# VHH binders against Mucin-19 (Muc19), part 6

Target 1, 175 residues: Mucin-19 (Muc19), of Mus musculus (Mouse) (q6pze0r851to1025)
Amino acid sequence: STCHVYGEGHFRTFDGESYSFDGLCQYTFLEDYCGQENGTFRILIESVPCCENGLTCSRKVIVTFQDQNIILQDGKVTAVQTAESTDCRERSANLYSIHTVGLYLIVKLLNGIILIWDKYTKVSVILDPSWQNKVCGLCGNNNGDLKDDFTTRHSSVAAGALEFANSWKTSQECS

## First folded at step 1 (VHH)

Design s19 (framework vhh_7sr4_2)
Fold by ESMFold2-Fast, scan of step 1:
Structure s19 (fold): chain B 175 residues (1-175), chain A 118 residues (1-118)
Amino acid sequence: as target 1 above (175 residues)
Amino acid sequence: EVKLVESGGGLVQPGGSLRLSCAASGFTFSYYEMGWYRQTPGKQRDLVADISSGGSTKYGDSVKGRFTISRDNTKNTVYLQMNSLKPEDTAVYYCARLDYWGSGMDVWGQGTQVTVSS
């Protein structure tokens, strides 16, 4: 299944819940940690405001997978080794692939996750079926049930989108 | 069991250098933000330096240009290189892990004493 965010924080979860949230902090878009230490990846998003009355002009995306940080920003992709090894950088190229298809930049991870970015505000993520009920974040929990898509990082069901989205901030120092 | 173990503290003269190490175990080290804090008796712990999972660093104003934080994810270790030490740097230094929620530090080491005096 597929999750999207576009424009001024228009979200659609894997299970089909739609909501709006226009926050300026960094948020967990998708991860498999979900309060546990045995996770393998994180996808973080950050809205970049423009000078035109605070409209969102683009989104920055950070993907952490294995020992790689893949940063999508300013219409380009930058990959960095968290182990800070030039030797490892060559080997890590086998863990993901990057493709340009028309206006889209596509990142395919070996764990069955496909990330699609229009180089502006739209970010989409497609999960292999093996990820059903194993993820959390702003994209929901991918369990096939719309009613619990507002599952917070505290494993409760939020009453609304604002409470839900704010629970997925990566830093409590950001408002 | 999640554990952080500091080493490298000791007595040093003003202007000297020390390198602190923090060995982590029981979790996927590379995915967590790590930091060094210090505390003098009767005062709150102050941030000395932190390093993100991606290697981005931040420093307390009093140590900028003198201290360098780094990490080695293959060894599950975070380091603090302390140069040009001053008497006011005397404190117990703690290694810490930022929690999964980013709300605060959830794992602390036992601390290592750093004393700067002649």
Scores: ipSAE 0.000, ipTM 0.119, lowest interface PAE 17.6, mean pLDDT 77

Design u01 (framework vhh_7ubx_2)
Fold by ESMFold2-Fast, scan of step 1:
Structure u01 (fold): chain B 175 residues (1-175), chain A 117 residues (1-117)
Amino acid sequence: as target 1 above (175 residues)
Amino acid sequence: QVQLVESGGGLVQPGGSLRLSCAASGFTFSSYAMTWVRQAPGKGPEWIATIYSGGSTMRDDSTKGRFTISRDNAKNTLYLQMTSLKPEDTALYYCARDWYEGSFDYRGPGTQVTVSS
C-alpha cells in the first residue's frame, strides 16, 4: 500500500480515503507510536509556502529512525545523528539507503518503508505488508478499512479532515 | 504475554559450530525487528545482529563473517548460526525484541555458549 500528498494538501491514505488539508504547521505523516511510547519511526512533513500567494511550493520531510534524522528539503537530503552512536558511519550505512531515479529521491529504510520525494510538493510512502495495522498519522492506519482512516492522535474517529489533520500537529503552539 | 525462549547453547570445542534458536510467542513476530545480544562474564552486553521485519539485517563487523542471523516467520522463530567458534565467544546469548533506537523492550533468559577444550 501507498500513501501520497501533493500540491496544496491533497492526500490519499493507504486505505484509499482522499481529502484536502492545507496546514501551515509540522504534521505527523506516518509513525508507529500511535499514542504509545513503543514506536520505532516517524515521518514528519511541513509545507513550504510560495511568497505572498500562499501556495505550497515544496514540502520538507523529516524521517526519524533509530539514531538517525534524515531531512529532505530544498531538493537535497541531509542525514544527522539524533543521539551519540558508537559508530555513526556504520549505523548510517546499514539503516537506510538513498537513491536518485530521474526526478525522484528515494529513501529505503531497513524496516521495509520506502519514501519517494519529487523534490517539490509530492511525497509518497510505500509500506511492506508487515506494517498492516501498525501505523497512524495523516496517511491513515493501513488496516484496509476506510471507516477509521480519520483516526486522531487520541484514538477517536474525526468527523472531518480538519479535526483529523489538526490532531496530528507535532506542536500545539502552531495554529 | 510476550515470551522469548532461547535454546541450542552448550559446550563446543574451538572451531566448532552451534545454531541457536529463539522461540517467540505472545506478539505478532513477523512485525518486529529481532536481535541477538551476548554477555560474557564480567562484561557488558554486546550486540551481535538485528534482523528487521522486512528481512534486512544489520550485523556487527567483528562477527558477521562467522555468525548469520535469520528468521522463520511461519514458526515464530529467530536463529543465529555460529561457525568457527573461539574461546572469546563464550557468553550468555539472548534474543530480544528491538523497540527503541537499538534498545530492547523484551529479552529472553538466554542460552549459555561455552567454547573450550
Scores: ipSAE 0.000, ipTM 0.101, lowest interface PAE 19.0, mean pLDDT 74

Design u02 (framework vhh_7ubx_2)
Fold by ESMFold2-Fast, scan of step 1:
Structure u02 (fold): chain B 175 residues (1-175), chain A 117 residues (1-117)
Amino acid sequence: as target 1 above (175 residues)
Amino acid sequence: QVQLVESGGGLVQPGGSLRLSCAASGFTFSDYYMTWVRQAPGKGPEWIATISSGGSTMRDDSTKGRFTISRDNAKNTLYLQMTSLKPEDTALYYCAKDLWGEYFDYRGPGTQVTVSS
């Protein structure tokens, strides 16, 4: 299953729903926390506007996986150890791999999640079938049912895209 | 089935003008960024311009003073207006769905532009 966002906030969920939302805050694109504390990853997105045109010129992507923050911005990848780690020892582990294929940057996580970024506005996520019914966020819940793709952070079904997307803001201070 | 068909190319003298068109079908045209790309013989693809669903544009610095990208969402058509053409502009011109390089499988056959005296 594939979910993507492109351009000025055009989304297509894993279950095939399309909607538009062009917010300037940080939003949860995909995660497996879904109101619980035993999650393992988050993928966050943020639109970066052009000064001369006012359109979305790129998207910043932040992947939190294990003790790593992987940041995609300005055509670059940076990975930083998070402060959540309880082990101060330097670790050498293949938790993810990064590939550049033509114009694309591909991040493969050990848990079967593939993130594809065109270094501009398009962000795509591919999940293996083991992630069915285990995810939430702007990409939907990957359960094969289109009628509940607008499931909010509060586990309700939104009446429209604006209510749905705004429920996935990571900060309530951002408008 | 996504289809893109370019037209409007031809032989033109240096200093001349051409308007290229790209007819799109098989998808909701108004929802997508659309892009013009060109490829000269023996060279790789060169991005020219992208236009958003709302009409905002990004253009390559080397051509932005001479080329203008536009769209007509009611007709599912993308345009490239080219002025002050130079021999160096000779290339096969393609339109593409979304950003350059993303949907090569949905790229059309292209339209040839030849600039010669």
Scores: ipSAE 0.000, ipTM 0.175, lowest interface PAE 13.3, mean pLDDT 76

Design u03 (framework vhh_7ubx_2)
Fold by ESMFold2-Fast, scan of step 1:
Structure u03 (fold): chain B 175 residues (1-175), chain A 118 residues (1-118)
Amino acid sequence: as target 1 above (175 residues)
Amino acid sequence: QVQLVESGGGLVQPGGSLRLSCAASGFTFSSYWMTWVRQAPGKGPEWIATITSGGDTMRDDSTKGRFTISRDNAKNTLYLQMTSLKPEDTALYYCARGYEYDSGFDYRGPGTQVTVSS
């Protein structure tokens, strides 16, 4: 299953729904918390505008996985440990790997999630089949049913893309 | 002794089709992502497509509608099906093992020449 976002907020969910949303806040692209405390990862996105032209020039991607905070920004990958661990020398090598293929940066997480970034606006996520019906966010719930692709943060089905996407803002203070 | 050997290139008329093959040996082919890259004389390498070990594909937008990447793990072979070829597709095409951490590809083949001309 694959989910994409590119350009001025053109999304295609895992279940095949397409929609447009060009928000200026930070949004949950994909996670497995889904309103519970026992999740294992989050993928967050932010549009970075071209101030001179008003268009989206790139997307910043933040992956929180285990005790790692992996940031994709300005064509680079930066990993920061969020937990206070005593021996961290080789921990990131066991949790994820980074590949450069052509113009793409690829982050493969140990949990079977593959993140692909063109270093600009296009972000793609490929899920292992074991993630069926275990995820939520702007990418949809990956349950094979288009009818509930607009499942909000509050576990309701939104009538439209705007309500759906706004429910996945990480901060209610951002408009 | 990792080895990648491409074949299937040649001279073709505009609008024609070609299928390229890449025979892999010396490693567990089914466990690796595989990539097709092309390079025209005097130009830098251009990524075309990648296929994961699980069969998911990523393709360059400019060729996505005309080129299809696929693999046959039983034969340790990677393929690139090319249709509606244009003179601009003239290049050396090579396959590469897609695992790369810091720079370039860890292994690539010598390439097979594709020339699109009347």
Scores: ipSAE 0.006, ipTM 0.150, lowest interface PAE 13.1, mean pLDDT 76

Design u04 (framework vhh_7ubx_2)
Fold by ESMFold2-Fast, scan of step 1:
Structure u04 (fold): chain B 175 residues (1-175), chain A 118 residues (1-118)
Amino acid sequence: as target 1 above (175 residues)
Amino acid sequence: QVQLVESGGGLVQPGGSLRLSCAASGFTFSDYAMTWVRQAPGKGPEWIATIWSGGSTMRDDSTKGRFTISRDNAKNTLYLQMTSLKPEDTALYYCAKEYYDSSGLDYRGPGTQVTVSS
């Protein structure tokens, strides 16, 4: 299944729900923590304005996976080790791969998650079917049921897109 | 060893349709994503569509309304259904194991030529 966001906050979830939300904070696009401590990855997004009118010029994407932070920003990718581990130097090279195909930058994670970025506003995530009903965030929960795509950070179902999306802010300091 | 063989290309008039096929061998086809890529004369490779092992698809926005990627795991075959073809679609079409990049030389087929003209 595929989830994407494009332009001024046009979202399509894994289960097929479409909604619009043009937030200026950092949000959890996709994760497998879902209120638990045993998660393995997070994908965070943030709109980058380029004009005084506040239009989204680009999206910054941060992927946290296996002690790696992979940052997609300003048309380039930067990967940073988050924990010191000399034994895993060679193994880290096998945790993900980065490809460019046409205008797209593609990050493939060993866990079956594929992230696609057009270096501008469009961000897409493709999940292997093994991730069905194991994820949450702005992309929905990938359980094949459209009715609960607006599942908030605290496991309730929001009545609308604004409440849903605001529940996935990563910081209370951001309005 | 991975081997991919494309077929189904040819000369068609604008507005026509073609179905491309890619026969795969040398690996467990059902376990891997498969991709269609094209290369027009004098241009670099352009990604068209990818279909994952589970059947979900990712498609280029410029062609997704006219092109459909699909697979038949029982036949180890990848397909690209092309409709409403335009002269701009003229290119050599390749299939690739996973997604194509410059390092994917060993996992790309020889290609099938599609020419769209009157």
Scores: ipSAE 0.000, ipTM 0.133, lowest interface PAE 15.4, mean pLDDT 74

Design u05 (framework vhh_7ubx_2)
Fold by ESMFold2-Fast, scan of step 1:
Structure u05 (fold): chain B 175 residues (1-175), chain A 119 residues (1-119)
Amino acid sequence: as target 1 above (175 residues)
Amino acid sequence: QVQLVESGGGLVQPGGSLRLSCAASGFTFDDYAMTWVRQAPGKGPEWIATIYSGGSTMRDDSTKGRFTISRDNAKNTLYLQMTSLKPEDTALYYCARVEWLGSYYMDVRGPGTQVTVSS
């Protein structure tokens, strides 16, 4: 199963729910922590405006996997340690791979997660079937049930997309 | 009043072993992932390992064959078992709590315990 976001916040979750949300903060796109500390990864997204009127021209993506932060920004990729900005590329080569195919940048994580970025607004995530009902975030919970796709950071079901998406902000200082 | 205090460091011969402890207080220890980091003189911090509440671990590939991270939630204590120590392992070793809410980073750090590997 696949989750997408593109353009001005057009989302389609793993379970097939579609919604729109134009947030300017950083949001958890996908993670497996889900309120617990036994998680292994986070994928965060931010909209990058092209004009003062707030139209989204691209998305910045941050992938945290083990001790690595992988930053997809301005058509480029950078990998750094999460604790400190230290060069550890040998480790990164064993934990994930990065491939450029045509206009797309593809990141494959050893835990079975594939991230595809068009270097602009479209971000897609493909999960191995073993991730059924083990994830949360703006992509939904991947449990095969549309009714639960608006599961908030606090494990409640939101009444609408705005409440749902705002629960996945990474900073409460941002609005 | 959140506090982390490391112990167990000292002078050890190459090939020796040490077990470091990190005593946690002032927070619900079971709720947090914990990490060990070291800093050698004149160098930046180097991540060693992180352990989650359920016992699952993430370890640096260069040390994971010699170092084992573990925790005892009943004692609010984090451990690092070090074997086959090398002079290159000489560093200040500190434990840290991983930030849970909103971002991934260390939000509380201990003062560290010195490990010196020398003949």
Scores: ipSAE 0.000, ipTM 0.120, lowest interface PAE 15.8, mean pLDDT 74

Design u06 (framework vhh_7ubx_2)
Fold by ESMFold2-Fast, scan of step 1:
Structure u06 (fold): chain B 175 residues (1-175), chain A 118 residues (1-118)
Amino acid sequence: as target 1 above (175 residues)
Amino acid sequence: QVQLVESGGGLVQPGGSLRLSCAASGFTFSNYWMTWVRQAPGKGPEWIATIDSGGSTMRDDSTKGRFTISRDNAKNTLYLQMTSLKPEDTALYYCATYDYESGPFDYRGPGTQVTVSS
């Protein structure tokens, strides 16, 4: 399954639901924590607006995986070690791969998640069937059912896209 | 209506080669990005390669020296040429669509089994 966001916040979830949300805060695009402390990754997004058009000119993407923060912004990739290493195991430089093809950056995580970024507004994530019903965020829950794609951070089904998307803000101080 | 059907898998000796095919129908194949993914028993899925509508490829570093993705738009067919096969290449191989132009469209085939064994 594929989920993506592009332009002024045009989203399509893994289960095929489309909606629009034009927020300027940081949001959880995809994660496997889903209310639990035992998760393995997060993908966060932020819209960066243009001063001239009032449109989203680009998206910043942050991937947290295996003690790494991989930051995609300003057309480039920066990878940093997290300060929150909770294990004493050796880390591998090959936990992910990054490929550049023309205007696209592709991040492949060892857990089989593929992130594709056009260096501007479009962010896409490809999951295989083994991730069915194991994820949450703005991409939906990947359970094969459109009816509950607006599942909020609090495990309720929102009536609309605004309520749904606002539940996935990473900070309540942003409005 | 949209269908992807993989073929070309089978049992092969280490060091051998196989060419997988993915026959597409029910959509305008030439407009879509296509990808190959594999899943080994007891393991998560692994992305192999993607080819865009224009034929540019994006490949996983661990296999790009041995595996080549290509397409034939006149035949609506995607290919994966695999060389120097190793026992660790044993997996179910499947293809999927990924459409950057017309919106999200993600469909995968049922897969074709590749077994590399002496």
Scores: ipSAE 0.006, ipTM 0.166, lowest interface PAE 10.3, mean pLDDT 76

Design u07 (framework vhh_7ubx_2)
Fold by ESMFold2-Fast, scan of step 1:
Structure u07 (fold): chain B 175 residues (1-175), chain A 118 residues (1-118)
Amino acid sequence: as target 1 above (175 residues)
Amino acid sequence: QVQLVESGGGLVQPGGSLRLSCAASGFTFSSYDMTWVRQAPGKGPEWIATISYGGSTMRDDSTKGRFTISRDNAKNTLYLQMTSLKPEDTALYYCAREWGSYDAFDIRGPGTQVTVSS
């Protein structure tokens, strides 16, 4: 299953629904903090505008996984510990790997999640089948049903893309 | 079955112009965002420009004053208009289908060579 966003906020969900949303806040692209389960990861996105015509010039991506923030910004990757650990350096070797293939920066997470970034506006996530119906966010719920792709943070089905996407803002104080 | 084939490259003198074409087949061209990428000898790939299915464009700052991306959906063809060519523009130019389909987010053509030399 693959989800992506590109250009001026063109999204395609895991279940194949397409929509457009060009918000300037930080949004939950994908996470597993849904329902009653303890979450293990979050992928957040922000559009970075350039001065000419206010177009989206790139996307900043933040991956939070196992007490680490992996930040994709300005064509580069930085990893920051969100909490100290005595085994942090040894453990990081097993938590994720980073590769460059052609135009793409690829981040592979331990639990079968692959993030692909072109260093500009294009971001995609590939999920192992074991993640079916275990995720939420702008990428949809990966349940194999297009009807439920606009499931909001509050577990309702939005009538449109604007209502859907706004429910996934990480801060209600933004815009 | 899905194919992208570039054409229009060749040898051109500095200050000259070329129009590259990318012929698409095997998919609904008008439904996909399309991209131009180049790779110079000994260098990594460099993104040049993207045009959305809706017609909005985004161009790399270093070339945006000289290069224009466009498309003709009736002909299933993507274009790159290049003006004021410099020796540093010498590269293999590829077109790519961008994120429009689950099975096609990394599809690109074999490329067309552009050589800028006096």
Scores: ipSAE 0.000, ipTM 0.139, lowest interface PAE 15.4, mean pLDDT 73

Design u08 (framework vhh_7ubx_2)
Fold by ESMFold2-Fast, scan of step 1:
Structure u08 (fold): chain B 175 residues (1-175), chain A 119 residues (1-119)
Amino acid sequence: as target 1 above (175 residues)
Amino acid sequence: QVQLVESGGGLVQPGGSLRLSCAASGFTFSYYAMTWVRQAPGKGPEWIATIESGGSTMRDDSTKGRFTISRDNAKNTLYLQMTSLKPEDTALYYCARDTYWGEGYFDYRGPGTQVTVSS
């Protein structure tokens, strides 16, 4: 299944629900920490305005995967090790690969997740079948049921998209 | 209709070699990147290697010294040459048409060919 966001907050979840939410904070797009302290990855997104008229010009994407931070911003990739290590190249090669295909930047994680970025506002995630019912965030829970796609960070089902999306903010100081 | 059919798997002793093939039909094979993936019993899928339409390859570091991905566009066939096989290489190996949009990990994959490494 595929999940994406584009333009001014147009989302389509893995289970096929569509909604609109154009928040200005950092949000958890996808993660596997759902109800677990032992999760393995996070994909975070932020809208970046480029114009004084308030339109979303691009999205910044941050992928956190086993002591590695991969930042997609300003049309380029920056990889940062969160742990101090002299084996950075070897460990990075074991965790992910990065490809450019036409206008797209593609990050393939060895855990079966593919992230696609058009270097602007569109971010897509392709999930292999082994991730069925193991993820959460703005992309939904990937369990094949539309009814619980608005599952919040607190494991409840939100009444609407605004409450759902706001539950996935990474900082409570941002409103 | 897109079809991918793997062959070449079987029982092999540790240290042995196998060559897997993936026959593609129903699309212009040379236009697409192609990938080999394996799935061991009780585990999730593990990416092995991708070969782009232009011929450049990307391989998982743990297997790249023993496994080589290649393609023959005239025969619409993808290959995986495996050497120095280990018991931990036991898995179902399948090929996939690599896409950057669509459903799941890949838009199409084959049913797989079983590789068992044991004495």
Scores: ipSAE 0.000, ipTM 0.103, lowest interface PAE 14.1, mean pLDDT 75

Design u09 (framework vhh_7ubx_2)
Fold by ESMFold2-Fast, scan of step 1:
Structure u09 (fold): chain B 175 residues (1-175), chain A 119 residues (1-119)
Amino acid sequence: as target 1 above (175 residues)
Amino acid sequence: QVQLVESGGGLVQPGGSLRLSCAASGFTVSSNYMTWVRQAPGKGPEWIATIYSGGDTMRDDSTKGRFTISRDNAKNTLYLQMTSLKPEDTALYYCAKWDLYSSEGMDVRGPGTQVTVSS
């Protein structure tokens, strides 16, 4: 299944719901924590306004996967390790791959998550089927049911996109 | 031998259709993320579409109404159905496999099949 956002906050969830939301804070695009301490990844997004009029010119993406932080910003990628990761394999396997294909930057995570960024406003995530019913955020919960795509951080179903999206802000300091 | 071989390219007039095939050997397409990429003369590669191991697909916005990616698991073959072809679709089309362990975006890639759209 695929989720994406582009332009001035045009979202399409994994279950096929479309909505618009053009916030300037940092939001959880997709994660598997869902209110628990035992998650493995987060994908956070921020709209970057144009200098003169506030229109969205780009999206900054932050991917946290296990002990890695990957920052996609200004057409560039920066990978930062938050801790030393060890693997039982004889040589340490890469936890992710980052590649450029044409105009797209592709991040692949060992857990079956593929992130595609056009280096501008479009961000897409493709999930391995093993992630059904295990995720939450602006991309919805990937359970095959459109009726609960607006599941908030508090496990309620929002009546509208504004309430839904605002529940996924990462900081209450941002209005 | 792990290999991908494309076929089905050729000369077609604007508005026409083509179906490209990508035959895999040495691995199973249904167990992998498979993608179609094209490269026009003098330009870099451009991503077209990906099919998930589970069967979900993702397509580039510029072609999503005209191109469809699919597979036949029994034949271990990937397909790209192309309709309403335009001159700007002229390119070498190749298929690729994604591996989460690969340091490259396309860990196995075919040699490509040429598509030319011209009157």
Scores: ipSAE 0.017, ipTM 0.213, lowest interface PAE 5.6, mean pLDDT 75

Design u10 (framework vhh_7ubx_2)
Fold by ESMFold2-Fast, scan of step 1:
Order: C-alpha cells, then sequence, then structure tokens
Structure u10 (fold): chain B 175 residues (1-175), chain A 121 residues (1-121)
C-alpha cells in the first residue's frame, strides 16, 4: 500500500482517495499515535514555497522514530537524537538505512516503513501489511475502506478535504 | 464565533489606488496566517497574497509590484494596499484565515463576504 503527495498538494491515500491540499503549515503525513500516547513514529511534512508566488518548490520531511529525528530538506538528510528521551542505554545504529538512488532519497525504517523523496515536492510512503488499521494522518487510516479516509485527529469523519487536512496540522501557530 | 469583515472597496479610475481592510474577530488573530483572494465575474477565485503570523509575505507574481499585504495585530486588522489599478483588477476581494488549503481555486476555512472593487472610467 502506497501513499504519496506531489506538486501543489496532490494527495493519494493508502485506500485510494485523491484530494488536493496545499497548506503552508506543518502537518502529520503519517503516524501511529492516532490520539494515543503509545505510538512509535511520526512523519511530518511542510511545503516550502517559491519566493513570492506561493507555489510549492519543495517539501521538508521530518521522521521521528526510536528517539531519532531524520530531517529531509534542501536535497540532504540530517539525523539527530531527540531531546525527549531519558534512556541511559547505548542506542542501536541499525534502526534505519538511507540510500540515494539517482534523484531519489530512500529511508527504510526497521518497522517496515519505506519513505521515498525525489528531493523536490514528491514524497511517498510504502507500508507493509502489518500496518493495516494502525496508522492515521493525511495518508488516511490504511483500513481498506474509502468511506472513512477523511478521519480527523479527533476520530470523526470529515465532510471534506479541508476539514480533514486542517485536523492534522501540528500547531495553530503555523510554524 | 469567527468573523471576517472586509471594507474599502468601491469604484476607482484606471491608475488609481485603494486600501482594503479586513476586521477579524472570534479568534487570536496574531497566531494565524491571513490571505487576500479575489474573484472576477465568471472566473474562479484567484490568490493574491498571504501574510504569516510573523509578518512575512508571499505574493502572486502578476500583482506583487502593485499590491502590498500588511497586518496590524493590535487592531486585529488585515490590509491590502492596491496601486496602479487596471480594469482587469475588477473583482470581489475577500480576506480569509490561513491558507490551511490551497489549489488553483483557492479555498480556506473561514472567509469574509467580500468587498467589490470596480476599475472603470
Amino acid sequence: as target 1 above (175 residues)
Amino acid sequence: QVQLVESGGGLVQPGGSLRLSCAASGFTFSEYYMTWVRQAPGKGPEWIATITSGGSTMRDDSTKGRFTISRDNAKNTLYLQMTSLKPEDTALYYCARGPEYWDSSGYFDYRGPGTQVTVSS
């Protein structure tokens, strides 16, 4: 199952819903928290506009996984440990792998999630079947049912794409 | 209740200037991006400019030399200064909260009723 966004906010969810949304804030693209405290990862996206024309030039992607932040921006990757962890154990180095293949940057997470970035506007996520019914965000809930692809952060079904996408904004400050 | 009310439109001659205002209420104005959009007769909505909560601006290339977006957070007011107006600028101008959403049509979670600008002799 694959979800992607490209260009001026063209989305296709895991369950096959298509919609347009080109907000200027940071949004939850995919996560497994879904209103619970016991999630394990988040993938956040942010559109980067061109100059003063408002068109999307690129997308910034932030992946949070196993106390690490992996940041994709300006054609490069930066990986840092999160400040929230109080873990005193030595961290494993084998939690993810990063590959550059031509114009694509590929991040493979140990939990079965593959992220593909064209270093411009297109971001794709591939999930293995173990993630069915376990995710939420702008990519939908990956449950095989189109009727509830617009499930908001508050577990309601939105009437349209605008209400749906706004519910996945990470901050009211838009920063 | 979120409310946005535009004012300052009217009839103006080609080459003239107008300043539009948008009075916001029912939310913490300073925390939101704000946008100006226009809609000409028989056409879809056209994005003009967005100003961030911090005051940075993004403007459509075709109008950026003639139109300036600004805000006054103490007055909860958004402004659009328009200069060198042309007949092609005739449209209903409305302010909107966000963008939280944008495509070629331009839609936002809250918008005002608009103020009419007519550029004619």
Scores: ipSAE 0.000, ipTM 0.093, lowest interface PAE 19.5, mean pLDDT 74

Design u11 (framework vhh_7ubx_2)
Fold by ESMFold2-Fast, scan of step 1:
Structure u11 (fold): chain B 175 residues (1-175), chain A 118 residues (1-118)
Amino acid sequence: as target 1 above (175 residues)
Amino acid sequence: QVQLVESGGGLVQPGGSLRLSCAASGFTFSSYEMTWVRQAPGKGPEWIATISWGGSTMRDDSTKGRFTISRDNAKNTLYLQMTSLKPEDTALYYCAKDYRYGSGFDYRGPGTQVTVSS
């Protein structure tokens, strides 16, 4: 199943719902926390405006998977570990792979998630079928039912796209 | 200037077939997802199908067995092949760029009328 966003906030969820939202904050695109503290990954997005004209020129993508933070920004990727090792165990080197294919940057996570970025505005996520009904965020809940694709962070169904998307801001301080 | 011009509509009997075309200009056609939407008399717009720049399709469950969306990037043309037409398929058919399900569309053509009657 595939979810994507492109241009000035054109979204299509895993279950096929389309909506538009052009916010300037950081938003949860996809995660498996869904109100719990026991999740394993997050994908966050931010629209980067074209300075003076206000149009979205690109999107910054942040992937948190286990102890790795993978940042897609300015046409390039940076990976950072989030925790210092305090024991002698070596960490796995193969938790993800990064490929450049033509215009696209592809991140494949060991957990069956594929992220595709055109280095500009388009971000796509492809999920392994094992992720059905286990995710939430701007991409919807991937449960095969369009009726609840506007499920907010608080587990209610929003009346419209604005309420839905605003519930997925990572910070209430952002306007 | 984005321009979309639909053609291929007309009067057809139940069980018949029609192929709709949408000629696109004013943008890089091959770089955008394209959509077919219809609007029946007295009803709101209904999404039919979307095709990616790479040719992957997403279709409405109620029509996907009878309707096929396709594109020819060399001709900047979008197609909708309709088979086993029913009276309830009577509508004005639009192609659209930047379509948003539930929000309508920003760029659409003037539409081509499909009438299914005996």
Scores: ipSAE 0.000, ipTM 0.106, lowest interface PAE 18.1, mean pLDDT 74

